# Ledger of designs, part 1: VHH binders against Protein EXORDIUM-like 6 (EXL6)

Every score and structure here is a prediction.

Target 1, 305 residues: Protein EXORDIUM-like 6 (EXL6), of Arabidopsis thaliana (Mouse-ear cress) (q9m8t8)
Amino acid sequence: REPPSQIPNGTLDLSLLWYGQFTPTQKERVHDFIESLNFDAKEGLDPKVSAWWKVVESYQERFEVKDIYRQKKSNRTVAPRIKVKVVRSYVDEKMKYGKELTMGNGEKLVETAIGNMSKVVPVVLLSAQVRAHGVGFCDGTCQHNALAKIKGQKEPRRYIMVSNPEVECPGECAWPFHTADKGPRGMTYQPASGEVGADALVIQLATGLADLATNPDLTKSLFKSETTPYNDDVKKNHESSSMYIVDPATKCTRVFGSGAFPGFTGRIRVDPITGGAFNSHGINHLKFLIPSIWDPKTKSCWTPM
Unless a header shows other numbers, all headers, positions and changes below count from the first letter of the chain; Kabat numbers aren't used for antibody chains.
F, E and O stand for the ipSAE by ESMFold2-Fast, ESMFold2 and OpenDDE, each averaged over both directions (binder to target, target to binder). V2 = 0.75 x the mean of E and O + 0.25 x the DockQ between their complexes.
[cut] marks letters that were taken out.
Atom coordinates printed by the task and the answers are left out, and those that the model quotes come from them; centres of patches stay.

## First folded at step 1 (VHH)

Design c1 (framework vhh_5c3l_4)
Fold by ESMFold2-Fast, scan of step 1:
Structure c1 (fold): chain B 305 residues (1-305), chain A 122 residues (1-122)
Amino acid sequence: as target 1 above (305 residues)
Amino acid sequence: QVQLQESGGGLVQPGGSLRLSCAASGFTFSDYAMSWVRQAPGKGLEVVSDISYSGGDTTYADSVKGRFTISRDNAKNTLYLQMNSLKPEDTAVYYCARETYDILTGYEFDYRGPGTQVTVSS
């Protein structure tokens, strides 16, 4: 089995571009989530957002660390850590390209997020009033990951694009905070932040970052599996006779806890005061609901609880 | 960051009284339901009492009903347990605990203090 490529230098330096009008809660929620990916203090509450990120990190190759002064390798190798940091944040509240984005306009926003930085991952966040065409939002997906050809650069640049689904397609991309469009309607919960859009953006970004880390080159057929996250019938793979492709970041969409099935999130927690749904804790005692990630070792969706 | 620190334990004779306190810091105390949990020698953990975030609702284990009173002061970030008519069976380490709610199992505890020893003996 061929493992996915490692993220260079084990770091993700993000350049954010906020396109359109966002609430302070939406902006703070995204920043707090990113900071929580590497928060692993003993005084922090469990399960942690960083525990979920450690599963994502486990997809990288293990490295032997050499102590150059002692000229010895550690007797125990550890999975490389991926440190995530926001190095730039740009806001375009006036929406330079309007509310209807073509793929070309989206690529220009990616270029703007990159600026003159050689080693950043651009993250374009679209406000609730924006419609992005040609990227599949609200038509089978809730986030967009792609490679962009950048003028003056030899290699194409990996980018993430997410959109606040609250107005365009809450039933597709804001469950469990909104009634689902398809399948069993199931349980709905209050968002931990108090805003559907803020927590939906976090779920989309979590999926996008996991996809970036587990499949940085957007290669096909990373993993093959006969199982589904819900114990449904497995779809036949067009690339092989009997095996199914597993995308680690998207295989477990709509799974948030153990025992999940269509219409049910699986085991999660609810704040008894606010009713807010969560399965993870981050910085400043903040609570997050984060989608499960595929674990190739157990051939199942890893859940925080 | 989250810290819970119990105090007020000690040695007391059967029929006596003690008042336990728990000082909370590092979180918004008024947003959480709180519990007192104990562990007697050679036994597992036992929930003796809980209190809602506002103090409006309280529950008690059958073993302590009518004898113990749980209360809180949200302005001082402090939880209390007034223990009256103490019995040798109340001998345990008493822990202050913060509650969370799990959809499948109900209420559980995500943090507890180091505990305070209560010994009831002649």
Scores: ipSAE 0.000, ipTM 0.126, lowest interface PAE 19.9, mean pLDDT 77

Design c10 (framework vhh_5c3l_4)
Fold by ESMFold2-Fast, scan of step 1:
Structure c10 (fold): chain B 305 residues (1-305), chain A 121 residues (1-121)
Amino acid sequence: as target 1 above (305 residues)
Amino acid sequence: QVQLQESGGGLVQPGGSLRLSCAASGFTFSSYAMSWVRQAPGKGLEVVSDISGSGGSTTYADSVKGRFTISRDNAKNTLYLQMNSLKPEDTAVYYCAKRYTYLSGHPFDYRGPGTQVTVSS
């Protein structure tokens, strides 16, 4: 019976399910990114992925903060840490449910990722040729971060689904590594890993983890429903609702650096040897491009640089 | 708080008909797409039908297309499912579900407690 604003026991245990064929680079990038969330060693380069994760952690003191209700800043000097680790990794290379997943198939994959574990967050990763139906992927979102009813459990379970968007919707879900299909196209960059799918998976997972950690109850909206700047087009399905959940990372969609505007990532760095785009450093001097997150303390999209 | 309450389930013979209703409260009903979702014994959840907030657009699972009709009355905050030509394989608990917009991946942020539909001779 923990407060809704806190991650129980300060640990976020992930159970990964890899559905389909993934390259070693795609798997390594996801694992390296996760390990980098808590890497703050003195020898590491700045800005750090862990500095971005500290903004996520700060929400544990600010879960109930809404712009119109906020009267005081928190007097907390340091927010509780959230240690993120992979406790299980399962691979289904043969794709038990085929390449076209229904919502029911997706829920079975979530259940498979959970297994018999009561406190894990299932993360389902879909390979490039897999299409998830009925969950809205490529129809206004690039990650799935929702609730599933689990047999034998009283509370619904939070889960994350991410997909390699290279085949289905690279213009929506692999920007800035691919030309955008919505809004001004602007600048594009090479992925730091050399693989669009690997770095796009990291951006999707970063968004999902941040939104989950800042709003673990999900039924509570931290922000009033808003249309994202990059999602305002006439091709929307007949979803007449302008009401939707806007969590902190989603609120800062397509912002990666200071001075961002539609078509421009904001200020980021480019590796002069590889051409790879990045805004943060993790373990083993690895470079990552991670999305901005809303910071209620500054009332702005916080960026690593 | 969001509340969804289904009614109209029961026992029916193959070829029969049932009309399910869902009373909604605690949110602006006309602003959200709604769905009927079912779970048969030993099977996962299946989305049966979807309807847009205005009622102007509907979709159906191939298993029920031509037999089921989804509708809504936004003035009464009520969702309906007309089920015709019922088959034994339609036996399931039927849930009324409020959809997320496309930000959360899974299309539902709330489901009602469900109503049992049994098709048997």
Scores: ipSAE 0.000, ipTM 0.139, lowest interface PAE 15.5, mean pLDDT 76

Design c11 (from c10 with K98R R99H Y100L T101Y Y102S L103K S104G G105W H106Y; framework vhh_5c3l_4)
Fold by ESMFold2-Fast, scan of step 1:
Structure c11 (fold): chain B 305 residues (1-305), chain A 121 residues (1-121)
Amino acid sequence: as target 1 above (305 residues)
Amino acid sequence: QVQLQESGGGLVQPGGSLRLSCAASGFTFSSYAMSWVRQAPGKGLEVVSDISGSGGSTTYADSVKGRFTISRDNAKNTLYLQMNSLKPEDTAVYYCARHLYSKGWYPFDYRGPGTQVTVSS
């Protein structure tokens, strides 16, 4: 019965904190991906990154009708949009808390990304040499998004933390640009940017943004899948029911195209000039490989192709 | 050892029917959602149908909806796919696959060797 949560004012204002040393390609790739979420110009190539973002936006659909004759107040709003903008970008190249981050140090980085801003979503990006403890990176997860209690603020703040996995766990968190370390070996592809870390950061950020935008309050019952995995280990560790409610991008993990299975991305494209793998296009004719997202209307993992 | 083995494939005329079976061993079958996945000549893999561990929830690809029925017998550790009104476009190798808990890894962790279905003449 709970309706899906909405993003206030239809905007996500991101405050980026780059912790450690990043290449220009890594920074440009992340910025270009974010700008591509709302790029829907006719001169752009299909499929678009923005088509994927429209599936995310569809989670906010609600129907309200204004009936002046009955003095009822319901306004019909069709296809709400979420505009994503970077409003702040800060670089801590010297790494104030060193290369080994505790949970407390991670919380301080989130606070730094927020600064004095009341309405931003902090995004903390960790360079390849940084290790963050207690957040599950390289131990079953490739990105971290959660709620943080901020001193002096009444409401907890939703945040995203991503890490360049290229040194720590490329087999877990940089597939398909690196051989997987578990399960079937499968095929690997070249990153469209020429840098494994740059394209892996985009995949992690895409997953975090989609999960945040579809479930901004981290509440239960956003949706129920009619096809659910059940695993005794998960029930034992989390005291969960036999059915799960999972975030839409997390539900479609490692799916990039139609027909995906262990070791196979699904149907994607390869640039014949660069060899780079992609399934979508963004600004400036840039090519991106972005993960699938669950579509409740079709009850399947939506893919660009 | 996790093992999945398909059977029931073969040559069939358009409009005909086949029933595929997948024998599972080496794990608690009722604790895992299962899928049928196919690969047609020259095409990528397509997820045809999914079924939850209890059998209470099923999904189907648009290409097979209304023609195919997935089911399971947890007492016999067996997954089934009933295929009716077969079309030449259904010609493919069919695999059964076990769902993985989706935290940070593949949607499927094991699949069988496959069984060939040919719809012709």
Scores: ipSAE 0.000, ipTM 0.149, lowest interface PAE 14.7, mean pLDDT 77

Design c12 (from c10 with K98A Y100F T101Y Y102S L103G S104K G105W H106T P107S F108Y; framework vhh_5c3l_4)
Fold by ESMFold2-Fast, scan of step 1:
Structure c12 (fold): chain B 305 residues (1-305), chain A 121 residues (1-121)
Amino acid sequence: as target 1 above (305 residues)
Amino acid sequence: QVQLQESGGGLVQPGGSLRLSCAASGFTFSSYAMSWVRQAPGKGLEVVSDISGSGGSTTYADSVKGRFTISRDNAKNTLYLQMNSLKPEDTAVYYCAARFYSGKWTSYDYRGPGTQVTVSS
């Protein structure tokens, strides 16, 4: 793949670090979501998590994105495939750096998740016990997806960091499974897993994976509409430039279905047995609620339904 | 709420066979790699055998290779260890253990209370 990326040979190798205590449901939910990305659910179970991942894989071709750094549209006639695989999982139940994390602690957790492995993407998952405000969570941010300079390594490493918002900021980062703290009083739903934290972690991880996979090198920029009704996360790339860079899934925060607006998820399904909200099907007949992806061609969020 | 319950241990003569079972509940069994871990009297823990979530991959300690077989039935949420040609050195408490994923940086997320295996004449 040219230019070089952190997705060598079409595989995304994840190294997970679970920081603090997680329930079985939280761990299973995250694992089942990851496995669902490359698994075609049974016929008739639409929409599919795998179909959503195919949109992510095909982002450059599907949305005709202009790469401002390379001045090119995709020349590929077939969409690339990205296999997502967990190659390492490490648990730190005792929380080596305590419950209140600093940016420096966060960097050390990313380094711990990498270990001695080349070409892995570290994924740091913070338990509900952790006060993650010190690493920039809450206050408008519910996941991190960025580049870190790693001591002893020449190349910066792309990482994902998510936090279970259930205790610290559920009204900010666990909607629609929890009442929103700001904006119009809106709809709330039951989590399909039965646990707010488990389904919130999946939404944050899905956002991070989609943003990473659509822009692994952080060198591509998209031209965006000025107005985004669900998320005003549009940043000016250069002082004299009107060009903007956004992460496609982060730009569609709180958009889960067609017709979304503040306080309303858009069109989704509700499991009649559990009351759980979902917009996609995965492995083992499991149901997930996953984020929409910004479409620069229509200047709106592409939705699973 | 997560439970792992071992059974099938007991007293057996050298050269005999035993089949251990581990009933799992409270988690999605097929998503976890499973292990049998043992502790002999006065000794540390030894990992005896591992099996992947799908059952497609298995490993064995050199001390039991060719004698023990690990298997799982994901429809029944049950892990098994078939132990053949048992030796006095196999006398230990055997634990069923679950880990979320297999790899270099893994730990056991859950462990059962154990079942005693005694090989003696």
Scores: ipSAE 0.000, ipTM 0.208, lowest interface PAE 17.7, mean pLDDT 77

Design c2 (framework vhh_5c3l_4)
Fold by ESMFold2-Fast, scan of step 1:
Structure c2 (fold): chain B 305 residues (1-305), chain A 121 residues (1-121)
Amino acid sequence: as target 1 above (305 residues)
Amino acid sequence: QVQLQESGGGLVQPGGSLRLSCAASGFTFSDYAMSWVRQAPGKGLEVVSDISYSGGDTTYADSVKGRFTISRDNAKNTLYLQMNSLKPEDTAVYYCARDLEYGDYTPFDYRGPGTQVTVSS
């Protein structure tokens, strides 16, 4: 009755589909971020991307959240390990379906990312010139994750779709690297990579991965929901029809450090050489700005610093 | 062996219409999404339209939306492209293609030999 877990044996095998034109920096940044999730940085380079991922891995245990669908508290168990790796990366620079994508086009891109592979999580990355309709991008959300019914497969497949917001809606989905649509003006920072789109893609992907890992069965509730846009499938299968399930990273959009409020990132660091904003360290001495994770016990966002 | 054979191309005046057909054999046609792909002189391949295995979902390139209609008859193992309001820039070799994946410059595993469409006065 419930769809099977999308994280069998503690492994997330990602199949990336890059739709449209991306810079080398954008591709490298996403790849380096993914590798950083399971990389233990040298002591003294705190906070770590891998430490953030350990919070995601241990979410149920760390915050003792109720499984509302099953009405159970998490058990005191050893925190699960989730190994994340890219097993395939496809590039469609010519954009098979053009620059204006319908929901149906998006589903076909998901199918393409899966190909003939079993047990992969497709990640569709849309370039700055692409407009995806029906997914709520730039209209209440900056990333999309859902279930797709795949031809010839019995169970639906969980997928992630992210878009480079730099051209379409930088004020909503590329903050703090661009002036926000609301809140205090002038609270912006340089992206650590030097490219707004590259670091914005990392934030959207981090949000999608965290939400997927904390709620791998999309119809399963981890805590009482609050109203969110574009979650009809979850609401349809939930006992409560009045509110949607709120995924932990999505609940903490625009929160990057302690003391955050609308227009303010909270406490973060700035690289003295590049001017780049960050709150975590990854592989090859790289610095990343990654989103916070909702803590239902304190009713606030857990932050890397 | 998988075979795809296009027909229906030819010379047409601007504003005219053509209907392309593709006969498929050597595989279970109803199990595959299909595309029409074109190549204009001196240009790369462009996917103009795509159709799901059941025919329940279709997509079009922005350059052809509102003018071209893709359809299929799974009982006859045939794919169609109805081309209306043709423009000189639609001049190309049109290929019937079986969808399997994106990547590189060939988003299909098999295609036919192509049929020439020329739009000129």
Scores: ipSAE 0.000, ipTM 0.114, lowest interface PAE 19.8, mean pLDDT 77

Design c3 (from c1 with T100F Y101D D102S I103Y L104G T105W G106T Y107D E108D; framework vhh_5c3l_4)
Fold by ESMFold2-Fast, scan of step 1:
Structure c3 (fold): chain B 305 residues (1-305), chain A 122 residues (1-122)
Amino acid sequence: as target 1 above (305 residues)
Amino acid sequence: QVQLQESGGGLVQPGGSLRLSCAASGFTFSDYAMSWVRQAPGKGLEVVSDISYSGGDTTYADSVKGRFTISRDNAKNTLYLQMNSLKPEDTAVYYCAREFDSYGWTDDFDYRGPGTQVTVSS
């Protein structure tokens, strides 16, 4: 029997809330990326987005349940695959809570994304017009992965909040499609979609989905980080720890290919016709640039190439 | 203050066995993954084995797989390494290390003991 707080075996049902104004390309790109996570056709080009998602799925082999009273191994079987799908998509173009969001406003947006649905993961996507305070955006993070207390529910809900990186801190959250604000300026690339915001949203969402899937019990992971600390709520949930918490997927930040170093993405491909940068292929012959993910089997950042 | 103290090292002949222990204090031992790391003369550090916070997941370097067994006793705040079929190539200083994470996914550590010498020689 699965604990209620864990991702149900076999499926990850997403409810998207688009807060503010987004281009059709941004919305289509996000949907295409999500569908590509489970695309494994024999005739498809390699490396696949689904190969990256298989590394994320492999973390389930290392999952443990800790009893707060007594340490005990879980006797459950987890599915080898996680089917990711969008079950709801809601647009708030008028921005009901304005352009300056507090943490309290974030909780209300999560409630809006959930609607009447019991077993969904809310994903709140913020437009370029919006500033979210207290979540660490543009201060070491570009996505927020946390728990929200929902009125009328006993258990808190896991959610992802993704900033649009185009305006506030593109050198942090839209790299490598924008010049880095700090350190070596290095190389920049064209986005495969033709829109910086669309491909940068995919990178941030990919990071959030990987962090969620590799750490479904957010409060059990603790890491020291010098550049990307978690929010105070996650820190408060770890008794006797004074260290900041970073998910293993976040450990490979700014790595997209083998041989990466500050200012260089590592080995990737560039479409000779469009100049678009990519390291993976998805549905409908689409090309994506997705971040590296830590592989606990090799104890290194796994890269598509 | 975090303290890790190894014991059980020594001189052993090829094919012999040793059991290393590490006594931990100054932190909640059961919240952290732990590892055994070694350094042979003139070589870099090698992580030989790690164990998750509960003992439910263990990994081993290819060089020691099938010969070494890592285990922990959270009630006693103690980490162990059972070393069988020892080879001259296993000669090294062995360190007990506390990992940054609870699961042993990263092999990053923030504290290491002073080490215990293991010498495999006829």
Scores: ipSAE 0.074, ipTM 0.564, lowest interface PAE 5.9, mean pLDDT 79

Design c4 (framework vhh_5c3l_4)
Fold by ESMFold2-Fast, scan of step 1:
Structure c4 (fold): chain B 305 residues (1-305), chain A 124 residues (1-124)
Amino acid sequence: as target 1 above (305 residues)
Amino acid sequence: QVQLQESGGGLVQPGGSLRLSCAASGFTFSDYAMSWVRQAPGKGLEVVSDISYSGGDTTYADSVKGRFTISRDNAKNTLYLQMNSLKPEDTAVYYCARDYTITWSGDTYYFDYRGPGTQVTVSS
């Protein structure tokens, strides 16, 4: 009857593995987004990526924290702060395991991202050249967050895996920068970076980081979450019936602003010069479009605007 | 399209036995670990048993250990659960699920697909 696991010392050290060929824009976009999570933009540049991350951090308050020796719940006046940093970045441009990945290949990529580092969170990024179906992307899934068994380590490691959907499944995993394959086609927007793949990777990574922070013990979230681990709507969209671990981050995918509905992002901003869509500001005056987060207090998607 | 279909559920008396089957299609069955997961009325999900892609490794919940046996036939794309010495506490809907956690067998799981479930009722 153990309490849910917590992120140690409120830090999240990421080790990135870039698998395949990525543009400089794709790499910079991902790094800039990560740095923006804990960056307070100048006054007047709201909403902030850091404000979105504060909502994610607030989920730590939802966990019932019991000290086994004290037998009492933790009293917190403020949500714990989680500092996110990239501590390692490795590139496998030649794609050691080829373009058609199996789950076993995915496990080896996670091990490579970890290297010999203790307590890092591996983030595997798959290029547009990769067919990510074999590791569970596309077909309703645009982000992978699970556990890896690591050689020499007794406890399994949480990991994040994202894939550039531009070639394999843009209509499923690159909206609103690409027309959707299902539901109302709606309007599309220009990515703020100028590259569909770069901004799609950011959306997937944002979802993965939110999943990691809000669902650190995957088993307990599946069995005892206040939010349903299984989404009936997801099941209705799959003829074979599916069971996903659906946490707050995945409940609000495709909701980017207030008033969203199928085919409409909700209230967002568009740069009048570039046409780039965004709902948040980060470092170096950069603009990002990031997904909304389910708020169990209001039982609705918290939106940046 | 991934499809999982359970069968073999029903009403049985305490101490009785049932054999559940799960027919899998739409993916390479032999590449995935598989699990049996159950949900009793008004309770959360419980992972009952897990089996590796080859069938060489199995794991069981403490509540069913020694009574249930998981197995698979990769040539027939079928997963099985042999349930012996059934107790009223085993009453639940039983789901066949594809284990998406990287071939690790333990108490933490991630499943991407499951069947519609089969009802098992243990009552005298």
Scores: ipSAE 0.000, ipTM 0.130, lowest interface PAE 18.8, mean pLDDT 75

Design c5 (from c1 with E99D T100E Y101V D102T I103Y T105S E108T; framework vhh_5c3l_4)
Fold by ESMFold2-Fast, scan of step 1:
Structure c5 (fold): chain B 305 residues (1-305), chain A 122 residues (1-122)
Amino acid sequence: as target 1 above (305 residues)
Amino acid sequence: QVQLQESGGGLVQPGGSLRLSCAASGFTFSDYAMSWVRQAPGKGLEVVSDISYSGGDTTYADSVKGRFTISRDNAKNTLYLQMNSLKPEDTAVYYCARDEVTYLSGYTFDYRGPGTQVTVSS
């Protein structure tokens, strides 16, 4: 019996590093999505991006709460909030380490995103011009959500690294905006932003953020993994020569709405004027398509609709 | 096909030393951070030590700091653990493990070897 995972102080401060050339739409969509995670104004449209984030938050529990009426400790479950914000956004448009990243270059990019900040989560976003070698992108994953050991710091640092979704393996990383590379072709949709690379980037970042926030302490998952064999040939969405711990967002791969099956996203909305696909609303009346996430309370993939 | 094979385990007296080796094949060894993980009967897995892809960064569990040294030889595709001043509580099966993150040190693994038994007399 391990205690529930929690984000310290209920804050998730992100430091973004944009490596290479990105469109204004890609940058705007990522920032707008992040701001939408905590947007819960009553005048906003439903379902909200923040409703999806509340499922992520529900992985955290406080078992002891003072009863407001009785001033006594209560064993009721209370899900704390996680406030997400961007505290730094850096652009390396010149690509200091070139278009072909090595293992050492990836480590330096994570360190660059951290800078002098002791509590930030680095998020490294790779442009369409860039390939990271030896990382396993496009082999069952479109993002890395892992721990890095930083010189001069005793505690390991959680990070997210997102590959370009559109160029290297769009059938994996840009579905449903691009024809799938496996299974039934099904139907493709237009991105709500008008750019495949922008909306697909949001999907991959959403997956990374959800998996990070629901499992912020990967060392706890390692100790539980004596029940999961490491020599298993299972890798997220693929059976391959490697395996790793499957996180809540990854359990619901290719599910965006209720009733999903191979080739079909499940129930989503399509803007009748633009053709843009979405299942949630955020700030400024913006529309987003976000992936499903496993809900342990219902024992199913939670969907916005 | 990824293969990790440990060797060097055995029975040793308290205060003694052992050197574990792990022969890696089926992947580019120099691309991966590597770890030594141990498990005593009835207990969970404990990460003992971790080494970056280049060997430039290492970490150790508090239980083994100052006694164990992790190292690697990328030209020979081999990972090592030098264990000094062994204690009865070091008794466990020791596994060589490949970190799932290829260019960054991590605490999660995608492959491990069959393990080698280390027994330190009481």
Scores: ipSAE 0.000, ipTM 0.124, lowest interface PAE 18.2, mean pLDDT 75

